# Ledger of designs, part 169: VH-VL binders against Large ribosomal subunit protein uL10m (mRpL10)

Target 1, 224 residues: Large ribosomal subunit protein uL10m (mRpL10), of Drosophila melanogaster (Fruit fly) (q9vpl3)
Amino acid sequence: RGKINIQRPKAPHYERARVVAVTQPKYPELPKAKSCFKTRAERTQQQQENPYNEIIAREVRNWLDHSRLVAFFHLSSITADDIFRVRVQLHKQNLHLKSYGSKIIEQAVKNTRYEAIVPLFHSNHCIVFSPDPEKTAALLRIVRRVPQMVLLGGIVEETMLSRNQLVAYAQMPGLHAVQAQLVQTLSQAPGHLIQQLQAHQNSFVQVLDVHAKNQMNEETPKST

## First folded at step 10 (VH-VL)

Design gc44 (from gc3 with light chain S54T; framework fv_anetumab)
Fold by ESMFold2-Fast, scan of step 10:
Structure gc44 (fold): chain C 224 residues (1-224), chain A 119 residues (1-119), chain B 111 residues (1-111)
Amino acid sequence: as target 1 above (224 residues)
Amino acid sequence: QVELVQSGAEVKKPGESLKISCKGSGYSFTEYWIGWVRQAPGKGLEWMGIIDPSDSYTRYSPSFQGQVTISADKSISTAYLQWSSLKASDTAMYYCARQWDYSFPLDYWGQGTLVTVSS
Amino acid sequence: DIALTQPASVSGSPGQSITISCTGTSSDVGSFNYVSWYQQHPGKAPKLMIYDVTKRPSGVSNRFSGSKSGNTASLTISGLQAEDEADYYCSSYDSSSTWVVFGGGTKLTVL
């Protein structure tokens, strides 16, 4: 046909455009050179850093600074088709699946409030970013069906949560679950406050324990 | 308050069909998945598969793929385990248990359903 | 196949401490802090005693504790009591199968 009464595009046309947009590189390709300024990170870069790594590390810092939801996953062997389907489903919910090398993560978070996450990235990993913490439930529903992705934990509104805490956050009907938990933690009696701080410390220690065990598994320590 | 109640013991002959049930209460049934675990007489625990009751998404261990069917009816908070044709080797205790996903522990267990298949 | 290796049996006396080991590989116990322990009395359903290596569900006695070193997780029961006599199973997520696997089980006898 193609005469009067122009119809809206076919669903396959729209979905194909969506898929192309999701798979299209979002990495800033044009700016390669440094501008006329120096930061702490750029002073460190003078010490035998790969310029490409620093550019990606800045991208990681930008994602961390502009995301109110960050979730960390172990990633087992997965086909290109399977991870592509997951990425498309996540993108429809404003959830952005990214994978970066451990050295790049370490470089990105060194001397920042996020440094504690470094031990999570010793093995195969991926990260999901979103500006919208209300998408935590949608994130977990999607990833629950990806057996190759194992939830390790996350950061919601700058608060580090274990996998169990992130699941609990996703189950809350309230608008700002992490704010409610933070208020509750601050209102605790001294004994309970110490226990809450110990829980956060235990999460950090657990992360460090995983890192230490992974290091030990790769290298046999010498006896003392 | 969280409870899983399974159907009663069954005695069947080889070749017969069977469907056993697991009813959840005390929580939002569609919020958690239901895993199934087999325990042969005098043997250990063996994970069979899992179901999301919200849309009946299932995944099986390779040992049980094609051997059993897991299903659920969210309107009555009940999950099912079904055989089209029983074998003597299906004689075992079958447990249902609540599980968030493939990587999480089984936190609340049904009391078990003993299935005996003999000629 | 047995996915995780446990001793077939362990024994102790009332008031003693015993430890049950659970040995896996880098695809399960060695890579994840997601080890669980279940207690099963004869003729009854298993009960979750420990999850995430060290954590106890509400209602589980502080006498039960868990730990992990490399590819081996351990369940320790202190102040052993007659009611602790049961079969104990460890479990871990396995990245190779992409689901939870169980150990062969350990029979605890309280002498």
Scores: ipSAE 0.697, ipTM 0.858, lowest interface PAE 1.4, mean pLDDT 80

Design gc45 (from gc3 with light chain S54Y; framework fv_anetumab)
Fold by ESMFold2-Fast, scan of step 10:
Structure gc45 (fold): chain C 224 residues (1-224), chain A 119 residues (1-119), chain B 111 residues (1-111)
Amino acid sequence: as target 1 above (224 residues)
Amino acid sequence: QVELVQSGAEVKKPGESLKISCKGSGYSFTEYWIGWVRQAPGKGLEWMGIIDPSDSYTRYSPSFQGQVTISADKSISTAYLQWSSLKASDTAMYYCARQWDYSFPLDYWGQGTLVTVSS
Amino acid sequence: DIALTQPASVSGSPGQSITISCTGTSSDVGSFNYVSWYQQHPGKAPKLMIYDVYKRPSGVSNRFSGSKSGNTASLTISGLQAEDEADYYCSSYDSSSTWVVFGGGTKLTVL
C-alpha cells in the first residue's frame, strides 16, 4: 500500500486482501497466548510462512533472475552514512547494492539454480546486482575503496565465478559475445570455486558441485 | 613477464631523508595496487601500506601512518616509499609487491631494498 | 605484531612430508578462504607458493599443498628436497584491521 512501516511495500496479490485491509483491519489479539499452543514443527513452519520474508525472498529471486551480473561480498562493520555513499556511487553505474538476511536468501534460492550460493552468507554480507555485466570493472573499482567489503565471488551470465575469475573478467572487458565466451573459459574448473566455498561450509559440497557442473553447460540442451 | 625492480641498497645517517623506488613491468601498472612490506633484520614480514597508482590513493598500517609516505608516478610505472627523517629503527629490508587490493595476496615481489641507518 | 601463530621451526629429511600450521582467529583465517603462503630463501625476496588456502601459482611444484580447518590453515610439503629449506610465512586478510596480516614465520630445515 504506502510507504509506511514496511521497508519494501508490496501491493496485495488479490483484490480480496486489499478490500479486507481497507474495510476491516484485524490484528492478532494475543500472539504470546497463540504461541503457547504451537508445536516446534508448527513454529518452524510459521517462520517459513512469514509473509514479510516470502515477499522479500521473491524480490531477491526477481533480482537474481533479471540480473546478468551478481556479486557477493562479506560486509564488516560500516556506518549507515558510509554504506549510503557507496550505494549512491554504485547506483550511478546501474549497480544496485542490497542487504538481505541469510534466512531470506535461503528461502529465495531454495529449489532454484542459485541454491549453491547459500554457504556464502554464513556471516554478514551484501549483494550487488546489475542487468549489465560490462559494469563488472566499474563495480570492482568502486568496492576496492571500501575495505569493509570483501569480494567473495559472483554470477555473470548465469555462471558462478570465484573472486579471482571475476577479477579476470573485469580486466578484459569487451564486446558482449567475447565476454560471454570468456565466462565459459573461466568457468572450466568448478572444483576451484567449490574448494574455496567448502572451507566456509563443508556440508554443502554436493550441492555446489552439482550446480557448478550445470553452470558449465555440459548437458545436451534437449534429448529424448 | 611480470617484474618489480627496486632501487639499490642505501646507507644513511639518522635525520636524513630517503626515497626508494619500485618499477613495475610486464603488466598494466594502473590495474594493480603496490603494497610495501618491511622486514627488520632477523625478523618476519610486516605490511606497511598500499597505493593505487591510477589516482595515488593510499592506505597505511597504523604503525606506519605518519612515519612514511607512499607515492607513485604512473607515467613511468614506478611506486615510491619515502622518509622525511630516518631513525636507526628504520634499518630493514623493504619489499614492494603487487596486490589487487587489501584482501588479495602479494603475488609478485621486488627483490628488496636494504636500508641501513647508522651513525 | 605477529597476528598469526606459526611454529618457529620444523625439520625433515629428504623424501619425507612435513606440515606447517598457521592459527588465527574468526576475524581472519576462520572467516575467509584467503590464506596465502610465502617461501623465503636467505637473502631473497618472498615467493608466493599458495593462495586462497590451496591454489598454486604457475610454476609452483605440486609437492606444495594447502588446507584449512576452522581457524587453522596448513601448508604441506611432500617429497621434501634440499631446496625446500627456507622460511615459510602464512598470511590472511583480517576483517578487524581491513588489510593482510602475516604469521611469525617457520624455519624449515632439511637434514
Scores: ipSAE 0.660, ipTM 0.839, lowest interface PAE 1.5, mean pLDDT 80

Design gc46 (from gc3 with light chain S54E; framework fv_anetumab)
Fold by ESMFold2-Fast, scan of step 10:
Structure gc46 (fold): chain C 224 residues (1-224), chain A 119 residues (1-119), chain B 111 residues (1-111)
Amino acid sequence: as target 1 above (224 residues)
Amino acid sequence: QVELVQSGAEVKKPGESLKISCKGSGYSFTEYWIGWVRQAPGKGLEWMGIIDPSDSYTRYSPSFQGQVTISADKSISTAYLQWSSLKASDTAMYYCARQWDYSFPLDYWGQGTLVTVSS
Amino acid sequence: DIALTQPASVSGSPGQSITISCTGTSSDVGSFNYVSWYQQHPGKAPKLMIYDVEKRPSGVSNRFSGSKSGNTASLTISGLQAEDEADYYCSSYDSSSTWVVFGGGTKLTVL
């Protein structure tokens, strides 16, 4: 209300500090002047070194590392009430809707196997996390009714999937048998386990791709 | 395989009601949504709306909201498009097509139903 | 109203290649890799030829290919044949309307 306190005079230190700032040139002024036009590299370094951003980036990495289902969405203009209703419905299914800045996502996944997701986040976005990959069908059923959320892709059991592959995963009966085979292979622990896991992942992705193509007006693959 | 079969051509007078059908086969009918697309004579394609046959959830383009009603009967794998009172401007070819959701392509199309409204 | 801009017509000779453009905005073509192309012969229903910018459904000739740069998607038909003569429509999801929008269509004539 009152910007002048008649019972307390204006702070003389403030007025003096303003005069001193204007009239006393400082030795490091040239470096400060140049910093007004920071390069992209300097801006990127400043963002990476920000303690707050690194804390949130660690939170994102923790979600990625402990979630067996991660889905990425473009988010169009939506009211706070509408997104809150979606968040509540997802939470009932152990699905956790999160939104993070693009720079934080980039910082979180830089130099990791998930770096490929960065281009998905140059616009409004959100991510759904779950420890349970069985919830993929429930997730897609819920978000189909939210036209402002557009599925971009996701990660299931550490495997990157396109939106068509995620839909195929949700629709495919008997997929649990494939998952059981992967678990069995891991528990047996033979030599060169990594090569076996990668072979199974490629086979899994191929099965999903064939199913997705069949859903897009494709009949049973023709033998050559 | 996947097939959408639409009802036959209709010739109507202004003010009459009409209901046309689109029957799906070769897939789980409730797993995909059905979109409706209008094509006026000599014109392009206009998306009208969409229905989830599992619970009859519908959404319409603003141009068609209140102009038509989309419905479905999952027990017979059939979706419907209906008018309470036809206008001459409703003369067009009407297509149904299968669609996963709002952002996915229309992957299988019905053969179309020609609706002609004239005095 | 037409949401996506296509040329009204394009022509080519058998064996040649032609390209049809589809120009939108940042709310549709520019933001998503979800462009589809449909072929429509006179008196027939449209047929999906390309989805997700560049992918072909099974049964669609590899002579049909798609691409995108910025706000413009393109359909290229190589080795042009008489049966390619048809109307071609592009389509994209539009985040502004939150549904699929169509281009005005391009009539391909094979000379």
Scores: ipSAE 0.685, ipTM 0.852, lowest interface PAE 1.5, mean pLDDT 80

Design gc47 (from gc3 with light chain S54K; framework fv_anetumab)
Fold by ESMFold2-Fast, scan of step 10:
Parts: structure tokens; sequence; C-alpha cells
Structure gc47 (fold): chain C 224 residues (1-224), chain A 119 residues (1-119), chain B 111 residues (1-111)
């Protein structure tokens, strides 16, 4: 064992260095300092053209397109062990916790019907996907116990829901599924359908109001 | 109609134990959590902690961890706040309120229980 | 523990509009649209007036409105009435503590 030489990085073998030098082109090379510098524009272009980011963005889009339940969360500081336990509990319910960078999500949803979700993401976030919207109640029961995860909203049966609407859906899943279908139908043909449903809109609004009151414990008028 | 009804005012001496109650009605008691909020005389609101009545899962603010115990009995739709040994500094109004979880607003409040601790 | 900064007092005259501010940090008000406002009359329990920055529970007058810009949320009361005289508390979820935190409270006096 050497006494002092362990602190020095291993230099290239002398013979190899000489052979490489002899075979190099005679054309001048840019100084290493300059060749290592990247302008802001070059860094931005290089980052945007990373092919791996496009692959991940397509993966995110595929998850969005094939999931009937998507829930968005802010994720505060959490230990690796704790988040792993959450992933395991969710996986048992066919709920798939995924984490993607904000730029990748923005790239994935750009020019799609999901573009509205971009403002939901901040410094740290995660998404839960499931093919089964009936798992919304199970999802919220599990994440309710994870104080580092804050529900931001979701998508159920292609309908974007606020966190309050998602909670209401979880409390009465059968009734909410009917409401989600009605909301989706109204969104697809607003002018004609709203006019046709004029007689029914008060009933639909009343149902949504009951859900809002259930979520927020708003004052219920006395039925006396 | 959603209502939370708390137990009556208490006057205690330092070192005594106390358990106050909060009974919920007009909703499914186990679907929502119960938060506890303290308000010292002439002061603001302090969040103490929360309980899930379905299995008695609790979480406390660090300022109240080890100083109080929150519990619930889902069979009678009642949550409790308990002290093993009261201090004069525990003199305050105590509110229970319904809360879906730690990140949601406190939407329905009990009327409050005034606890006075003096010699 | 008081985490959010409110003015200790504000005053207004009947029929006027007043605004109460609530200033936090990027871990609470700045990061989330989950700001609530509570009204407390003397000797009474607090009442939820605004949630999610600007939404009103059923039964709350439309004279009460909320807004947020950066790290500051605001409660605005239009058409001020004598019964609006009360203490007002803001509250927000805080990602640092991972629960709701309260402001110090603002006493509204209707002169």
Amino acid sequence: as target 1 above (224 residues)
Amino acid sequence: QVELVQSGAEVKKPGESLKISCKGSGYSFTEYWIGWVRQAPGKGLEWMGIIDPSDSYTRYSPSFQGQVTISADKSISTAYLQWSSLKASDTAMYYCARQWDYSFPLDYWGQGTLVTVSS
Amino acid sequence: DIALTQPASVSGSPGQSITISCTGTSSDVGSFNYVSWYQQHPGKAPKLMIYDVKKRPSGVSNRFSGSKSGNTASLTISGLQAEDEADYYCSSYDSSSTWVVFGGGTKLTVL
C-alpha cells in the first residue's frame, strides 16, 4: 500500500496518452473552457430536444388516455420508506402512483384536453392513475392519512373535477357517476343540450349543491 | 342539518384531570374528521389536532403533542379532548369543528367549551 | 401558533367596502388556492365565510368575496353593515407543517 499517493486521481497510462496524441487531427481544437460553455439558448434547446423527455411525455399521455381515474397531488417532503408504503397500499387497489417533472407534464398535455392541469403543479407533485373510477373512495381513504400529499383535483370519466367535487364523488360513487355522465353530456353539446335540459338543470344543480354541502358542511336550510 | 354540540363550561384546579366532549349530528359521523381549536382569552385561534372517528387515528400539532389526548366513540358520534393534569395556562375556549382532513377548512363548529383553571 | 400576518384592526362606515389582508409565505398562501376566512362575533364560535380563496358556503352573503395575489390573500366586504363588526381570521394549508395554520385575526369596527 502507498503512503501518500492515494489522494491523487489516476492519470492516463503514459504510452496510451502518447498514442492518442499522435493520431489526433492536426486541426486546432477549441480550448476546453470555451468548449464546455453553453449559452442560455443552447441549454434551453438541448433540454427541449432531449428524446428521453419525449418518451416519458408519451408515457404520461398514455396513462391519461387509458385511466378512468386520475388524481393530482402536491407532495411535501416525505421519506423514501413512507412514500414506498403509500405506493404499496395504492397498488393493492389498482392505483398507480407516478411522479413526473413539471416540464414533462407540460409537454405531455400541451395542445390536449388536459392542458388545464398545468397550473396545478408547483415544486413537487405526483399523480395517481387507475382504470377503475370506483377506486376513488379507496384512493382518498389511503391518501387522507398521508399529510404530505395534498389533493389538487382529478379527472373521472374524462371529466375534470376540483378537489371538492372529487371528494363528493368518493362519498356517493353511484350517484356521482350518473352526475359525471350528465356533466360530460352537457359539455359535449352545450347550446342544444342545456336548452333541452332546462327543466332538469335545477335538479342537477340541487344534486351538486347537496354534494357541496356534504363536503363543506355548509348550513342546510331547516325543513320545517 | 349538521350540528356539533359541546359539553358545558368547566372550572378546575391545577393538577386535576378533565375530559370534554363534542357530539356530532345531522351527518355520517365517521365520514368526516373532528379538529380541535384552542382560543386563549383575548387571543387568536390555534389548531390543536384532528381525529378520524372511524378508527381513532389522531394527529397533533407539535405544541399540543403529549399535552392532551384526542379520542372518539363512533357508537355515540362523540369526540373527546382530555387532560391528565391541567395547568393554569390551559385556561381557554376549546372548539371542535368538522374537517374532511388536515388540509380542508373547518366547516361546522361547536359552540365552544370554556375551561378555566385557577386555584 | 400564528403563521399568517393580518392587520390587528380595520374600520369602515356603513355602506362602504373594506379589505382585510392575510400575508403568508410560498409554503402556504403562495403555493395553494386553499385559503379560508372565518368570522367570529364576541362570545360566539367562528363561522366559515370563504373557502378555497373565493368560494362562499351556502347562506353566506355575496357581499363577502375573496381574492389572492402571490403570498397575500384578501377578504373584501362590500356594502358594510353593523352586523359585520366582528373578528376575522384567515387560514391556509401549510406544506411545511402539513396542516392548516391561522392568521392572528383582524378586528373589524363599523363606525
Scores: ipSAE 0.696, ipTM 0.858, lowest interface PAE 1.4, mean pLDDT 79

Design gc48 (from gc3 with light chain K55E; framework fv_anetumab)
Fold by ESMFold2-Fast, scan of step 10:
Structure gc48 (fold): chain C 224 residues (1-224), chain A 119 residues (1-119), chain B 111 residues (1-111)
Amino acid sequence: as target 1 above (224 residues)
Amino acid sequence: QVELVQSGAEVKKPGESLKISCKGSGYSFTEYWIGWVRQAPGKGLEWMGIIDPSDSYTRYSPSFQGQVTISADKSISTAYLQWSSLKASDTAMYYCARQWDYSFPLDYWGQGTLVTVSS
Amino acid sequence: DIALTQPASVSGSPGQSITISCTGTSSDVGSFNYVSWYQQHPGKAPKLMIYDVSERPSGVSNRFSGSKSGNTASLTISGLQAEDEADYYCSSYDSSSTWVVFGGGTKLTVL
């Protein structure tokens, strides 16, 4: 762009400001391991023995431990420019959109109180973190206009909430009113997010069971 | 209680304009979006589009983009569906329903507005 | 345009249980637990009966239950009653369109 004769004097400054605003970390930046060219076997061994994944997993645990609001989303196909605009809008509200691989998330939450979230991340996903649970309303107002982001649920004040419970939480004003309504919402359907995650696990188990049954009954035609 | 009340049945000729309404009550009108669903005679449900009444942000199904206009007046808790020039193929029952966003169910429905377009 | 496949009709007798299937793809029913079921009596607006696969709104009888396996969601009505005779529509969020899509509907006849 502009490599011949057209140059946009404000575009480089604008893009730089956008990158800084969107990528500015709430927690200290964790150093990334340097990658060098290796043979296939050496790369496999280096990946297995490389502490890089543990460093990023610790970053995820730090986000979870220091955020009073965590929201989980499925992310459908979206352009880099579109998701960047969403990150900028969220950052203005002290909401931090992060994407991590499912194995990193699994490693981060293994043997922690957050382990139940792992099934949410089997497909493309992203997470929004904030130290301020009162930002839930602002979060949902922004992401409602991003049809590629689908709310799956969240964690507010260490309590796991379904998408419906998170919406209800967002509709309540003030800290004391929010706490009172949260108790009422939870009493009606405690662990709703966990119930949905268990249903997902049961679906996976059912698929494995069907496969095993089909192998045992190879003599009979398989139903569609 | 949450209620959506729609305007009465309309009988129009091709080429005429029409605007039908959907009034919400029993909840904060700007907290939820309003979706519109079309049902042709003897056919199933078709999602047309949605509006955020707080600032009139809209999104349409491609089949209805440019064919209808969805609007809202938050001061009177009313959403609208409008045609500039009706066609015989617009004959259908039109429902409004409350919807949090694109991915949520339509949880409370209006009673429907029957639009008949014939000569 | 029908996105989700339902049988055109299903029938049962009072007191029996019936099941209505709703088959989609990996972009909708297969990937999301966001399946809803609507009941529509002749000349009336649809009513939400089930949301998020298996959840019931306030005021909906526990005779109505939902489930999902792979790309197929199911609505089961137990203790079938005459007033259950209606059209039933399934719906799911679809990641391809990025909005909710509907099935073609199933006419339930109570014989």
Scores: ipSAE 0.685, ipTM 0.854, lowest interface PAE 1.4, mean pLDDT 80

Design gc49 (from gc3 with light chain K55Y; framework fv_anetumab)
Fold by ESMFold2-Fast, scan of step 10:
Formats: structure tokens, sequence, C-alpha cells
Structure gc49 (fold): chain C 224 residues (1-224), chain A 119 residues (1-119), chain B 111 residues (1-111)
């Protein structure tokens, strides 16, 4: 038309995505109870004998074996567009966001040094892998802007770290020698990670209890 | 060590504008976010919002969205909380505090700025 | 609105131990090990005493300890001192709001 709108091409698309995200509350009281959290766990239970689970478990083992940085997140309800945007930002930094069912992860890590992570995956989760531990700072900068992703901990150079230890690692200079020394210095008794994993399991049980109650309320409509 | 220093107490009339400040020192100012917390007389602590000083990314609690503006000037390691038009209900103590992200504690606090709005 | 429930007041005598509770829901205290405790003396800013349920910042007395069971976090102060008399606030990350929420605060009186 005769008038020029100075609005950026991304502004209308962003606003539309934002409106969709705001108007899609699945479960306002407990977002993670009605995210893919419980659905994923239930689906994994149904697929426990699926032969393709072994193929995917081998993929997970390959990611763990070839990644020097692994970060674990709780994942609340998030739109497909938002998670795709995060995945693209992460991929540019050689960071690979993956989600797997809890049974597949259990199968992948059974009888390995990573078996202790299994309790993290009884709730809604995602994992970021990278062969480059120097990308920890880039990872944390990106995920800070994604409030649906809550850092639980990670593995750096085969050492399990709490979220505070990962932040400390990210704040160090990007020298390989300094980073290796820091990982050794930040390493504490595995008890702190076990404590975090146990708390996450307790949260999962509580979420399932409330989710079951919410489903009963939804199946019994009161608006009639 | 780490210190956050806030501007002095303010006494204003309804309808006036106000901008209070929070200056950080003893750490890399852009590495941490600054959260703002309100404490009204006889009330508890209430999280208002947060800013990333590196690019001025902000997020507000719904109660404060459109009521205040949070900004920062990284060149002088200072964050700001601003009102375009004060109301009597804005009377409160306002704290700034360092926070790594939404899920982390507020680990170092400013001394607070008392804002009194009365006619 | 107060998101986390704390007792309005608690009291103890010098040398004793006291415990302050902080009760939330599955979206906050129940789901995350991201509970903090703040001490506020009259006319002063809050000071972080405990983070991530049980960890102490440098410079905080080991008389202060934290724990959590289900939806309830607890702050325990051992060897109570007159200087411990203050308001104590709990705080937790809340997945519903996706930021930190506070308890209503507890006034500790040292008798």
Amino acid sequence: as target 1 above (224 residues)
Amino acid sequence: QVELVQSGAEVKKPGESLKISCKGSGYSFTEYWIGWVRQAPGKGLEWMGIIDPSDSYTRYSPSFQGQVTISADKSISTAYLQWSSLKASDTAMYYCARQWDYSFPLDYWGQGTLVTVSS
Amino acid sequence: DIALTQPASVSGSPGQSITISCTGTSSDVGSFNYVSWYQQHPGKAPKLMIYDVSYRPSGVSNRFSGSKSGNTASLTISGLQAEDEADYYCSSYDSSSTWVVFGGGTKLTVL
C-alpha cells in the first residue's frame, strides 16, 4: 500500500506464536503433570518389549560414549515452535537436544558408569549432548532464556556435576587444562547427585498422584 | 567482594515519575542477572522481574507487567527500576538482587530503596 | 498472595535448636531441590542463609542447616544466639510461574 510499515518481518510471526503459547494452557495448576511427562512414561511402559527400543538404546549409548558434555533438564510444557527454536540455537553451537523414553534410557545405561542417571528420566526430561565441553557456557546462555527447561545437572569429562558445579565450570576460561583441573576440583562425593536424583523421583511420584486426580476431574464434567 | 548499592530513599506524589538504581561491583556484571523484589509495609517479599544486563532482556511477574520498567546500563554496571506514573499503592521497599537465572537463588542483595508515595 | 506456607512466629531460648517449616506444592518445593532461606533483620536487606535445600554460602554459620521432605522444607538453627532474632523467609523455584516464589515469613524471637 502507500504507507510503509516499519515492523520487522519476525514481529507478526513471533506475536502469533506467543499468542498460541499463552492460549494453550493444558493444565494451569501443574504444567509438568500434563506435559508429555506422564504420557511419555506410560507410552514407554507399553513399548518395553518393542525391538526398536534396542536400536534407540544403542543410539543413546553412542551419544553418551561420544559426548564430553551431557546436560539433563526437566522439561515443562513447551510449544513445538519454541522447542524447535531452542534446538536450532543449540545446534549452531554443536549442542544436540534429544528426548528419549525412560525405559530406553534405562536399557541404554544399564551396567554402565551412567546407571545413576536413570531416576532423572522417570519425569518429563530432555538431554543436551556435545563432544565439546567448552560449549557449556554457550549451552547455559541459551537455556537461561527457556524457562520451561530446568537444569538438573550433567556429566562433563565423565564426571557427574550438580547444576551449581556446571555453572562454575561454564564461568572458567576455555583452556582445556584449566577446565580439566576445574572438573577435578568441583567433583564431590557422588552423594550430592544421588540426593538430587532422589528428590526428582519424589517429585515425579507427587506429580503422578495429582495428575491422576486431575484426569478424574476432567472425565467428570461439572459444566453440564 | 560482591556488592549491590541502591539509590537513596524517595518521597513522591501520585502521578510523578521515578527511576531508582542498583549498581553492582566485585563481579562481572553481565554474567549474572538482576532481579527486583518488592516488600510492601506489613507484607512479605514479592518477585517483580529480572533483567539480563548483557542485552537488556527482561521478564516480569504478571502483577508488575506494564506497571514498571526494568532497564540496565552495562557500561556503568547499573540496573534501574522505573515508574512513569506513581500510585499510593507503590509505597514499598524495593530490593535489587543478583540472580543467575529464574531457578537460582537471589544470592547478594542491595540495601533497599524506600519509596513513599503520598499526596 | 503467599505461595509458600510458614508459621508466623517461632521462639526459642539461647543454646537451644529451633526449626522453621516451609510448605509448598508439587510445582515448587515438592518438585525441585531449589529451596532457599533468607534472614532479614529489622531495617536491613535479606541475606541468603541456605540455597538448594541444604547448602550454605561462604560466611554463613554451620549452626544453620536445611532439609526437605516431600512438599515441606525446613530450616534448623542450632545453638540459638540473640543475633539470630530476625524474620526468616523461604523461597522456591515454581514450575507453574517459572520463577522464584516466597513464603510469608517467620519471626524468630530469642527469649
Scores: ipSAE 0.643, ipTM 0.824, lowest interface PAE 1.5, mean pLDDT 79

Design gc5 (from k9 with light chain G31D Y32F; framework fv_anetumab)
Fold by ESMFold2-Fast, scan of step 10:
Structure gc5 (fold): chain C 224 residues (1-224), chain A 119 residues (1-119), chain B 111 residues (1-111)
Amino acid sequence: as target 1 above (224 residues)
Amino acid sequence: QVELVQSGAEVKKPGESLKISCKGSGYSFTEYWIGWVRQAPGKGLEWMGIIDPSDSYTRYSPSFQGQVTISADKSISTAYLQWSSLKASDTAMYYCARQWDYSFPLDYWGQGTLVTVSS
Amino acid sequence: DIALTQPASVSGSPGQSITISCTGTSSDVGDFNYVSWYQQHPGKAPKLMIYDVSKRPSGVSNRFSGSKSGNTASLTISGLQAEDEADYYCSSYDSSSTWVVFGGGTKLTVL
């Protein structure tokens, strides 16, 4: 709208557009929720799909799902003979050294709770898996002598740990359940960890003691 | 309380042998490695090498390989840095520090041992 | 062998903030989050102030903070105090040497 200097009679919009020289362009209707239309980028991505990568990605997910200990390493240049010796030492402890491409790892952990590990794999890397989190100390003793392997972090009992937290976990002896609680504490608070760990251990032990005493009292047979 | 205590200052002549010490306390000595760091007068920090006290496994920086020997006696929680024949260029402050492995920071440091080599 | 690049000196006034840079390559600072910072007062041993780029050991003031962008790590000291006057060294793991390397050091002067 504006103020015009020339007087003109009012005319309905319909009458102003009574003679149309061209038809207004038609815009495509929004696709339905289940539309099969794909963008050029999506089609190119699907055409470049490697079925082998999906098979290996499933293998990686299987290892993650069945391992209670997963450790991530940067791998510097190392001879085939040296890495084979490391693999043999690890295998004796039920520790399984695996190497996967970063794209495969990204594909494996995409849309999972482990997606945060993807940035760790922007360069050469390897992963060690084990069903036994008690093997963390053995793992670190072995890889400590392999200067080409640099600990980046890990996952213990489904909890992501930094390298320092994983080292701390390995240094804490005890029952598996107590260690699992320590893992949760380490993942929550980066500072003042010792005090918090001691508090959580005491709380957990107290709960177990109370439960055990309650079970003993309940199991006392009543004489009739 | 983690503490590393080093031996006192040394004044030596070129060609003499020397062994300096670093005693750890307040932690399990064999759980951590001991790194050695050199600081020449007016210069920065140079990593020399590292030892695992549990079995005396050592690794040296190329600049110090063959120039010094790192050793440890786990029964007395002590690591050592040794020269068979000192040179004037060995004049420096020498620090020991606790280190988990090659890739970890040096988290607790000894007070340093000043080694002066002059004629 | 490989040294990280730091400015030779930096200065600030009490209560202000200063930042010290530490520039390396992809084989050290760039590829890893394993940058440490050490404070050394004249005649004293270095003290670990920051590890893993931004984490503080127990007992280190929260005035000290660390960050990293690409191949450059930075130490920031806020609320600058006279006792902060010291030499500061950065350090990082280096995948080429397979051990930690040090920067040349920065002398902080509190004016």
Scores: ipSAE 0.686, ipTM 0.844, lowest interface PAE 1.3, mean pLDDT 80

